# Ledger of designs, part 29: VH-VL binders against BTB/POZ domain-containing protein At4g08455

Target 1, 243 residues: BTB/POZ domain-containing protein At4g08455, of Arabidopsis thaliana (Mouse-ear cress) (q6dbn1)
Amino acid sequence: MRCISCREEYLPRNAGTCKECYVEAGETEEELKREIDDLKAKVAFLRLSSSLDHGTSSTSRSFTDVVLIASEDNAGSPPIPAHKSVLVSRSPVFKAMLENEMEESLSGTIKISDVSYDALRTFVYYLYTAEACLDEQMACDLLVMSEKYQVKHLKSYCERFLVTKLSPDNSLMTYAFAHQHNAKHVLDAALSQIVENMDKLTKREEYMELVEKDPRLIVEIYEAYLSKQVNTAAGGTSTSKTS
Key: E = the ipSAE of ESMFold2; O = the ipSAE of OpenDDE; V2 = 0.75 times the mean of E and O plus 0.25 times the DockQ between their complexes.

## First folded at step 18 (VH-VL; framework fv_socazolimab)

Design B4 (from A1 with heavy chain G56D; at its last look DockQ between E and O 0.59; V2 from the best seeds 0.72)
Fold by ESMFold2, look of step 18:
Structure B4 (fold): chain C 243 residues (1-243), chain A 121 residues (1-121), chain B 109 residues (1-109)
Amino acid sequence: as target 1 above (243 residues)
Amino acid sequence: EVQLVESGAEVKKPGSSVKVSCKASGGTFSSYTISWVRQAPGQGLEWMGRIIPIFDTARYAQKFQGRVTITADESTSTAYMELSSLRSEDTAVYYCARSPIFYYKHGFDYWGQGTTVTVSS
Amino acid sequence: QSALTQPASVSGSLGQSVTISCTGTSSDVGGHNYVSWYQQHPGKAPNLMIYDVSKRSGVSNRFSGSKSGNTASLTISGLQAEDEADYYCSSYTDSSKWVFGGGTKLTVL
């Protein structure tokens, strides 16, 4: 009898699917469930809320009613036109700024300092599409912007990307970066890397530089390390595994 | 895109100090390191030191220890290199260069255009 | 403060291949160190070509890097006139400091 999935021959008493394909199907199902959850989160993120612009019209065919300007990238960066309804729907910070008759709502201009034009353009594109092409630099830039404007979906997107780029070599600096920018998922991943490589990392000059910067971060690392040592001692004395 | 813009050329007298700036744009300043590399006329590249802005700590090549100070100002995304007790051998082009924290040991992916410092007799 | 040793010059004819060596120690090249390569044309800043044996994006396929023991190598195949420049290797040492090689002047004949 041939396995339905892989077409390999197997014993008939194995319910029509070989052992290897049965295990692989379970792993694939879990991956698909994760993808479905990700898509549900994206749909929720793209949903529009009540519009400020009801009963009024734009002066453009695109009906844009606000512009964003990158004030630090270079003189003369072009303005980025956008819709207040999209900004408000994606960001509580833009919601407070634009719905409560603040200066930006009245002027129709939002100046954003300390970002490049390219980063601002990518940020706005994400607000419309939930997509961005990331490299490590763009992910850091958008993470900082997503924290400032409380765009949680984008923050998670950037964090997932940065976690894939984490290594023992960059873990100390990444830990400090994640701590400064409240990037919890990156922070936890970096901490795990540090704990797993303590014997090598504590000998690097960068470790001493982290001690100089903020000894409280070192305390956090050691608390995590000690918790691992306690758990290992409790679980590792059995003649069979207890966990 | 990342860009590093250095301060302009300087002419200095022997025994004085020079402070060169390097303004970074197009990136989060705390996400990379900044190094200073110099090149005397007709000579090779010479690493002077670097700063890690997220730590606010600097380390220097032994040759320059005691004469060089590298600092950073995150609020302006600017790194500084100050070289003291100048002499004619310090006449060179001074570059700032970046290494992102995820690849900080792999090399310098962006460089400034260089600042010429001339130490006149 | 490790000196990375490069030949002072190399030359090759149009269309040939040339290899530039960069020799150090186990603390700057031979261990788990990353060696990078830079091309510098006169009056210009150095340009990163090779990122620890990996070719930087946008660099011609004619450039490749390798490392064996305490020696890293940059190989340029199919030499073109535009390849005439100075080439530097560098590494991040075990003492957490950068060092550069002395540079190699490539002449295309």
Scores: ipSAE 0.719, ipTM 0.854, lowest interface PAE 1.1, mean pLDDT 84
Fold by OpenDDE, look of step 18:
Structure B4 (fold): chain C 243 residues (1-243), chain A 121 residues (1-121), chain B 109 residues (1-109)
Amino acid sequence: as target 1 above (243 residues)
Amino acid sequence: EVQLVESGAEVKKPGSSVKVSCKASGGTFSSYTISWVRQAPGQGLEWMGRIIPIFDTARYAQKFQGRVTITADESTSTAYMELSSLRSEDTAVYYCARSPIFYYKHGFDYWGQGTTVTVSS
Amino acid sequence: QSALTQPASVSGSLGQSVTISCTGTSSDVGGHNYVSWYQQHPGKAPNLMIYDVSKRSGVSNRFSGSKSGNTASLTISGLQAEDEADYYCSSYTDSSKWVFGGGTKLTVL
């Protein structure tokens, strides 16, 4: 029989497609599924919680516009305008800040510390669009902000990006960064990179710096390494018995 | 805008110590490494050492080992460089410079304005 | 650590191209692609121009970087008056340190 996709002859036992085309189709399906899930997540993130549906007479406090300021010391950066309603819908932290008649709610000004104007601008833009142009530094900055303001969708977005930028050379630094900011996906990926390159990385000065900083992290690395070695050894013994 | 702001000019006597500060603004301090680079009058750039704030570890050029101490305070986003046993040859502009931790080997993307240290008897 | 070797000075006419070399060892320039270039005008802090041998850091496409063996090169095409400055190469080292070149003074004629 000829494969419907590649038109190559395949053994009749395969349901209309060759093994290669079947595998490729499966991979494509998985990719599409991921894309659909990502789109759904984006739509969910952008959906403004209509406070209108819960019938209780709570005085629809019409949120006025607010401005965000990156630093008190940067007298030169313009304030970034935003809508309180958007901030409240996207961040539980902003919700808490703006609903509890804190100074920020009364003044209409939110001061954001330890962030660049560009990062803050990008952050606010993301809250409106769920889109950001990231480089490695922006991803790190936004990851920290997302954690602080509990914007889960953004945190995940940043982690995914950073994982794609992992290399043996930056894995130790990334691992430490991930621990500091509770970035689990980045942490796991960095750990995997370290374990795969233990022979090289343990000889680097940065590794010794990590030892000096936190020996516990080194223990975690070695535990992961040993686990991998044991699993590899166990898998090799099972294939030899079926010949 | 990301800025590194250094402390003011210093005049010191031989044998004394100088401590220069570098305050980082406009970013997560822990996401960067801070290096110190000096430049004597009419001379080139000389790397002195670096600190990784997330590690709280420093490394120094061999020339300055035992005489330079680099520290960082995350709470104030400030790095410090202390140079002891000052000599006339230590007269220079001292720069702080940052590198992102993900690309800490790639270069220095932002620099302080420099601090002039003059060692004169 | 011995400084990377640069020519003390180079000169070129307006609109011409110049190349500045930076020679190291296998433990720095020749060992990896972590080579960067900085421009410094008188009385100013250095500015990053090129990183990773050939990547531009927000600078004109007139600036380009390359490497062969233990020698990195900065090429400036279409020389302009504002290009007159000191240029420094730098490299990360195997000992997890930085080293700078001696610097090159570029004069635009």
Scores: ipSAE 0.818, ipTM 0.925, lowest interface PAE 0.6, mean pLDDT 90
ESMFold2 (binder alone), look of step 18: mean pLDDT 90; pTM 0.925

Design B5 (from A1 with light chain S95Y; at its last look DockQ between E and O 0.73; V2 from the best seeds 0.76)
Fold by ESMFold2, look of step 18:
Structure B5 (fold): chain C 243 residues (1-243), chain A 121 residues (1-121), chain B 109 residues (1-109)
Amino acid sequence: as target 1 above (243 residues)
Amino acid sequence: EVQLVESGAEVKKPGSSVKVSCKASGGTFSSYTISWVRQAPGQGLEWMGRIIPIFGTARYAQKFQGRVTITADESTSTAYMELSSLRSEDTAVYYCARSPIFYYKHGFDYWGQGTTVTVSS
Amino acid sequence: QSALTQPASVSGSLGQSVTISCTGTSSDVGGHNYVSWYQQHPGKAPNLMIYDVSKRSGVSNRFSGSKSGNTASLTISGLQAEDEADYYCSSYTDYSKWVFGGGTKLTVL
C-alpha cells in the first residue's frame, strides 16, 4: 500500500498515509495550533489598549501625552512620544507609575536607564503593535525590559524567539541568563540542550565556571540528567503510563 | 546603540600595575561576554582573557595567567582588566571587546576605542 | 603558543579579487569551530567583517568567507582603495580560549 501524501509503501492498517507522513502532519498541526494561540493572545493584548484609549487610537501617535527617554550618558537620544493609555493597559508597572501621581505622571517624562534608544523604541513599538523585529541581542534586551515592566506577552514572544536560537554551544550561558531573568521556557529548553550534550559540555571551561557561579544549578542539571537516564531505561520495560 | 568606552591612556613604570575600565552601554550586560585584546606597536592582536558577567567568572590566556585579573560590576555595566608586574613589552593598545552569549564563539561584534598603556623607566 | 597562520601580505589590483588564508588545526579552525575575520585600518580598532563564513550585517557583499578542513579563507572581490588594511582571523578553540592569526597586510595596487 502506498501513502497518498509521499507515495511510499506502508502497512495497510494505517488510514492511507505512512507513519512518517502521519507524524509530519501531526507536527504541522501542532505548529498551526501554536500560531493560532499566538494570534489569539496578540488580539487579547491589543484589545486592552482599545478599552483604555479614551478616544485616541492605540496604534497612532496623535495626541501623545507622555515621553520616554533612554537615559544614556551621551544625552543625545531623541524622546519617544507615547500615550499613557497604551502604557497603562500593557504594563502594571507603568499603570502604578502613571496613575498614582508619581513624579513621572506629573512631569510627563519617563527616563529609562541602561537601555539603548533602539531597544526602547522597539519596546514601545511592541506595546502598540504586538510586533517586534528581533535578533538575539534585541530579544535579550526586550526580555529584560518585559520582566521589569511586567509585559507578559512580550516576554513570551522573546522567549519563543530565543528558544529557536539555542544550541549546545550557547546552552550553559543561556541557562544562567534564563535563570537570572525568570525565563522559564528558555530555562527548560537550555536544560534539555545541556542534558543531551553532557559528555561534551562537562569538559568545557564554561561548565566549571557555572559550578563556580551556582552549584544549585549543577544539582538541577544532574537531577534532570539522571531522570532522563532512568526514563530511557524504564521506557524499555514500562507497560503503561495512563492516569 | 551599543558602545564600549575605555578609560584613558596610562604611563607606568616597570613592576607596577595598570587597571583599565570598559563601560558598556546600549545592551543588557548579562547577555554578553567581555574580552580583553592587546596590540603592541606594529604587532598583531593578542587575546588576554575574558569575563562572563552572567557567571561572574573570568579566564585568561596562558601567557597572562598569574598577571592579569579581569572583573565586572553589573550595577555599572563595567568590566575591568588589571595587569600586574608590568614590563616594557606590555606597552600596547588594550581593547575591550564583546561577544553576545547566543553566538559568543563567533567573534567580537563591538570593540572599545583602545587604551594606550606605555611602560617606561 | 598555537597561533593561526596567515600570509604576512597579499596584494591585488583595483576591481580584482584576493583571498587571505587562515590555517590552524582541528582544535581551532577545523571541525565545528567558528572562524571570524576582522579588518583594521591604521589607528583604529578592529572591525568584525565575517563570522563563521557568513558576512556581518551591513558589510559589503564583496566580502565572503569559506572554510575547508583546517583552513579558513576571506575573499574580497571588486577591490577598492579603502580595502587596504590589516586583516586578522580568529577562532574560539576547543579549549575555550580565543586565538588570532598573525595578520595579513592587504595592499591595493
Scores: ipSAE 0.730, ipTM 0.860, lowest interface PAE 1.1, mean pLDDT 84
Fold by OpenDDE, look of step 18:
Order: C-alpha cells, then sequence, then structure tokens
Structure B5 (fold): chain C 243 residues (1-243), chain A 121 residues (1-121), chain B 109 residues (1-109)
C-alpha cells in the first residue's frame, strides 16, 4: 500500500500512512495543540473582568488613570501611564493596592522599586498585549516582577523563554536563580541540564561556589542524578527479555 | 537604563584600607555578577575579582589574594570592594562591572563611572 | 595571570581598516569563544564592543571580531575620527577568572 502523505510503499499492517508520516503527523498535532492552548491562555489573560455583568449594584468604582514610576532615585525616568482597570484585572497585587484606597490609589502614582525603566515599560506593555520582546536579562527581570505582582501568565512566559536559553555553562547559575525566585519550570530544566553534564560541571569553580553557598542544593542535584541512573539501568533490563 | 554608581574619590595613606561601593540601579541584582577592575594611571585594565551575589561567593585574581575582599548586599543592590595594606602602586581608578548570570562569561555589559583611589604618604 | 598580548599601538588613516590582535593561551583565548573587546576613550569607562569573539554589542557593523587558534582579532573598517581610543581584549579562563590584554592605542591619521 502507498502512504497517503509521502506516497511511499508501506507494509499493509499500517492504517493508510507509513510509520514516519504517522510520527510526523503526531508531532505536528502536538505542536498545534500547544499553540492553541497558548492562544487560549493569552485570550483569557487579556479578558477584562467586566464587573458589569454581575447585577449586584456595587458602585463600579470608576478607576482613573495611574502612572508607574521605576525608581525614586532616578528623577529622570518618565512616568509610564496606565489604566487602573487594566492593572486590577491583570494583577491581584495591584487590585489589592488600588481597591483598598492606599496611597497609590489616592495619588494616582505607583512606585516600583528595583526595576529598570525598560523592564517596567515592557511589563506594562505586556499587561496590555500579552507580548514582550525578551532577552535573557529582560526575562529575568520580568520573571521577578511577575512573581512580586502575581502575574502568573507573564511568569510562565518568562520561564518558557529562559528554559530555551539553558546551556551547560549557565545551568548552575540558572538553577540557583530559579530557586531564589520560585521558578519551578526553570528549576526543573536547569536541574536536568546539570544532571546530564555532571562530569563536566562538578569540575567547575562555580560548582564549588554553589557547594559553599548551599550544600542542600548539591544534595538535590545528586538525588536527581542517582534517580536518573537507576531509571536508566532499569530500562535497559526490560528490553532484553522480549527477544 | 541600568546604571552602576560608584562611591566618590578616596585619598589614603600607605598601609591603610579603602572600601569602594557600587550601587546597581534598577534590575534584579541577583541576576548579575559584579567584577572589580582597576586601571593605574596610563596603564591597562586589571581584573581584581568578582562576586556572584546569588551565591554570596567571591573569587579573586591571584595578585590580590589576601588583600582584597568583595562583598554584596542584595537588599541594597550594592557591591563592595575593600583593598587593604595599600601601597603607592594601588593608586588607580577602580571600576565595577556587571555580567548577567545567563552569559556571565561573555563579558561586562555595564560599567561604573570609576572611583579614583590615591595612595600617598 | 599573565595578561593577553596586544600591540601597544596601531594607526590607520581615515576610511581605512585596521586590525588589533590579542594573543593568549589554550586556557583562555584558545580554549573557548569567551573573548570580548572593549573601547575606552580618555577619562571614560570601558565600553563593550564585541563579545563571544564576533558578536556586536550595539555597535556599528564597522567593528568585527574573529579568532584563529590562540589569537583573537578586532577589525575596524572605515576608520572614523571617533574610533581613536584604547582597545582591550578580555577572555574568560579555565580557572573561572578574567584576564585582560595590555591594551592597544589606536591613532587615526
Amino acid sequence: as target 1 above (243 residues)
Amino acid sequence: EVQLVESGAEVKKPGSSVKVSCKASGGTFSSYTISWVRQAPGQGLEWMGRIIPIFGTARYAQKFQGRVTITADESTSTAYMELSSLRSEDTAVYYCARSPIFYYKHGFDYWGQGTTVTVSS
Amino acid sequence: QSALTQPASVSGSLGQSVTISCTGTSSDVGGHNYVSWYQQHPGKAPNLMIYDVSKRSGVSNRFSGSKSGNTASLTISGLQAEDEADYYCSSYTDYSKWVFGGGTKLTVL
């Protein structure tokens, strides 16, 4: 029989497609599914909670515009304008700040500490668009901001990006960073990278610095390493019995 | 824009110590390494050491081992370099320089303005 | 740690090209691609120009980097007056330290 996709002859036991085309189709399907899920998540993130639809007469406090400022000391950075309604919709922390008539709500100014103007601008832009142009540093900065202001969608976005930038050379640093900022996906990916390259990484000075910093992290690394070794040994024994 | 702001000029006597500060404005301090590099008058750049704030650990060039101490305070986003047993040869501009942890081997992308330290009798 | 070797000075005419060499060892320049170049004008802090041997850090395409063996090179094409400065190479080392070259003074004629 000829494969419907590649027109190559395949053994009649396969339902209409060759094994290669079937695998490729499966990979494509999985990729499309991921894309659809990502789009759905983006749409959900961008949906403004219309407090209007629930009939309870609670006086929809019309939020006025607000400005965000990156640093008290950098008198030179321009304020970033935003809508309170958008901030409240995207961040539970901003919601709490602005609904409780805190100083920020009254003044119309939110001061953001320990962030660059560029990072803050990108952060605010993301709240409106769910898009950001990231490099490794921007991703780190936005990850920290997303954690602080509980913007889960942004945190996930940053983590995914950082995972794609992992290498054996940066894995130890990334692992420590992920621990400090509760970035689970990055942590797991970094740990995997470390375990795969234990022979090289344990010889590096940075590894010794990590040992000095927190021996507990080293224990975690070795536990993961041992687990992988055991699993690999167990998988090798099962394939020999079916011949 | 990320800025590294160093402390002001220092004049010291031989045998004394100097401590220079480097405050990072903006950004996540834990996502960087901080190096100290000095430059004597009319001379080249000399790497002294680095700290990884997230690790709290420092490493030093062999030449400065035992005389230099580099520390970092994450709460204030400030790195420090202390040089002891000062000599006339330690007269130089001292720079702090940043390297992101994701590519900390690539180089120094931001520099402080430099701190002039003069050692004179 | 021995400094990387650079020529003390190079000169070129406006519009011409110049190359600055940086020679190290197998433990630094020759061991990996973690070579960077810095430009320093008088009284100013150094500025990163090139990293990873050949990647530009927000600088003109007139600046290019390469490496062969234990020698890295910075080439500046179409020399302009503002290019007159000191240039330093740097390399990460196998010992997790940094080393700088001795610096090269570029004069534009």
Scores: ipSAE 0.820, ipTM 0.926, lowest interface PAE 0.7, mean pLDDT 90
ESMFold2 (binder alone), look of step 18: mean pLDDT 89; pTM 0.925

## First folded at step 19 (VH-VL; framework fv_socazolimab)

Design C1 (from A1 with heavy chain Y104W; at its last look DockQ between E and O 0.59; V2 from the best seeds 0.66)
Fold by ESMFold2, look of step 19:
Structure C1 (fold): chain C 243 residues (1-243), chain A 121 residues (1-121), chain B 109 residues (1-109)
Amino acid sequence: as target 1 above (243 residues)
Amino acid sequence: EVQLVESGAEVKKPGSSVKVSCKASGGTFSSYTISWVRQAPGQGLEWMGRIIPIFGTARYAQKFQGRVTITADESTSTAYMELSSLRSEDTAVYYCARSPIFYWKHGFDYWGQGTTVTVSS
Amino acid sequence: QSALTQPASVSGSLGQSVTISCTGTSSDVGGHNYVSWYQQHPGKAPNLMIYDVSKRSGVSNRFSGSKSGNTASLTISGLQAEDEADYYCSSYTDSSKWVFGGGTKLTVL
């Protein structure tokens, strides 16, 4: 018998694929399921965000009607033209800002501090396309922006990226960063790294610095560590039957 | 653009202090560390200390312990280095440099332009 | 002087390869330490070239880093006149402090 996929010989009476190809097909299936879930989330974001915030209006224009400016960038930072309808559809914060008679609504200019032109451009591009090219620093910048402007889909995307970049060496600072910026997924992942490496990390200078910053964060770490020890003991004596 | 802009050159007398500023722009101040590195004329690079803004804590090279104070102000995205009891040997260019928290032990990806401090009587 | 040992100078001809060493101990190079490399032209700030053994984005593929035991190395292939500069290694030590090598002046002949 030959395997359908790799054509290698295998025992008769087994499935039409060899063990190695069977495992590979299962891994590919899981990858495709993840891709489908990602695409569904992107479609949902674009559908919900495509609604015009001002409804149907005889004055609706196809041209841009607002600009965003990275206010701390160099002279010659180009304004980023955008549509109020897109901004308010993707961000409750822009909706509140642009629907009130505030300075931004009247001037047609939104100034954003503490962001590079590249980060602001990437952020606006995401509002239109649900896509962003990330590295670790861009993900941090966009995470902070997404929290500030309540763009939850982008926040989740940045968090998923940053979780893949965690290591024991960066876990303590990342824990504090995630705590400050309400990044729950990054926080949980950093906490897991810390708990799994407690013996090493409690000897690091940055651990003492975290104690100096906020001993309550240390309490949270030890509560998580204790909870893991209790669950391990309970799990060794019990089984779960829930679906 | 990511940029670190330091304060202007200083001329100081022995025994005085100097405070150099480093304004960071184009990034999230809480997502990186700031170090201070100096270079005497014709000499190599010498690390003085660093601050972790997300913690608000600083640590120093042994050589400078007791003479250097490094602080940060998140509201202005500015780090400061103050060196006291100046000597002629402290004549150098003083650089600020950053390291992102995900790679903070790997190196310094952006540097200020340098601040020349001259100590002479 | 410095905690990391570099040769004071090195030279090479156009188009050839040159290697700059950076030697320390198991507490600053040989362990899980990251060694980075900086290029500095006269009157300019240092410029990061290499994270440990990985090239920084935007840096020419002619620059590469390696590490073996307690020695890290920067290799510059296809030497060009613009490569003439001072080169520094640095690491974050097990004592939670940064150190730099003494620097190497590269002369392109």
Scores: ipSAE 0.789, ipTM 0.890, lowest interface PAE 0.8, mean pLDDT 84
Fold by OpenDDE, look of step 19:
Structure C1 (fold): chain C 243 residues (1-243), chain A 121 residues (1-121), chain B 109 residues (1-109)
Amino acid sequence: as target 1 above (243 residues)
Amino acid sequence: EVQLVESGAEVKKPGSSVKVSCKASGGTFSSYTISWVRQAPGQGLEWMGRIIPIFGTARYAQKFQGRVTITADESTSTAYMELSSLRSEDTAVYYCARSPIFYWKHGFDYWGQGTTVTVSS
Amino acid sequence: QSALTQPASVSGSLGQSVTISCTGTSSDVGGHNYVSWYQQHPGKAPNLMIYDVSKRSGVSNRFSGSKSGNTASLTISGLQAEDEADYYCSSYTDSSKWVFGGGTKLTVL
């Protein structure tokens, strides 16, 4: 029989498609499903809770009612204009800040500490567009900000990005960072990477530094490692009995 | 804007100690390492050591091991370098420099203005 | 740790190209791509020019970096007067430390 997809000859026991095409189609379906879910999440994030359906698309300076300032002793960074309504909609922390007759609400100025101007600008842009151009540093900075201001969608976005940048070389540091900032997805991914490369990573200076910093994290690593070893050993014994 | 601001110039006697500070602003202090690099007059850059603030752990160049102590205070985003048993040869400009913790690929992206330390009798 | 090896000085005419080499070992320059280049003008702090062997840090496209074996290279094309400075290479090491080159003085003729 010929596959309806690839038109290659395949064994007739297959139902119209070859095994390869069937698998590929399944993978494609899963990818599409993920994409749809991501789009839905983005739409949900961009939905303004307040009745002002104003098209969130334009970072238009028009009708801005609040400015964000990267406040450390840097008297020189320009303020970033924004809309309170957008901030409140995207962040429970901003909501709490601005709904209360706090100084920020009255002054129309929010000072953001421990952030660069570029990171803050990117952060604000994301609140309007759910888009950001990330490198590793920006992703880290935005992850920290997202945690602080409880912007879950951004946090997830940053975590996903950082996971793609994981390597054996940065896994230990990433693991520690993830713990510090409650980045669960990154933490799990980093842990997996570490466990897979234990023979190499335990010889690195960074590993020793981690031991010095927080031996509890080392225990967690070894627990994960042992768990994996046990599972692998258990899976190997089940295949030998059926021959 | 990211800035590293170092403490002022120091004049010290031989055998004494000097402690230089480096305050970081405009970034997440915990996401970076701080290195100390010195430069003697007319000489090249010399890496002394680094600290990972989130770890609180420092590593030193072999040349300075036992004489240098690098510390960091996350609450103030400030790193410190203390050099003991000062010699005339320690006369130099001392720089703090920042490097991302996740990727050493970026090198030192920001530098302090430098602190001149003069060791004289 | 021994400094990376750079030529003490290089010179070039305006508009020409020059290359500065930085030679290390397999435990530093040759072991990974954590090589960076810095420009330093007199009385100023160093500025990052190139990182990750070849990535520019907000500098002109006249600056380019490469690596072969244990030797990294900084090439400056279309030399300008403002390019006259000291240039330093740096590399991360397998011992989780940093090392600098001895520096190269570039003179623009």
Scores: ipSAE 0.593, ipTM 0.813, lowest interface PAE 1.2, mean pLDDT 88
ESMFold2 (binder alone), look of step 19: mean pLDDT 88; pTM 0.915

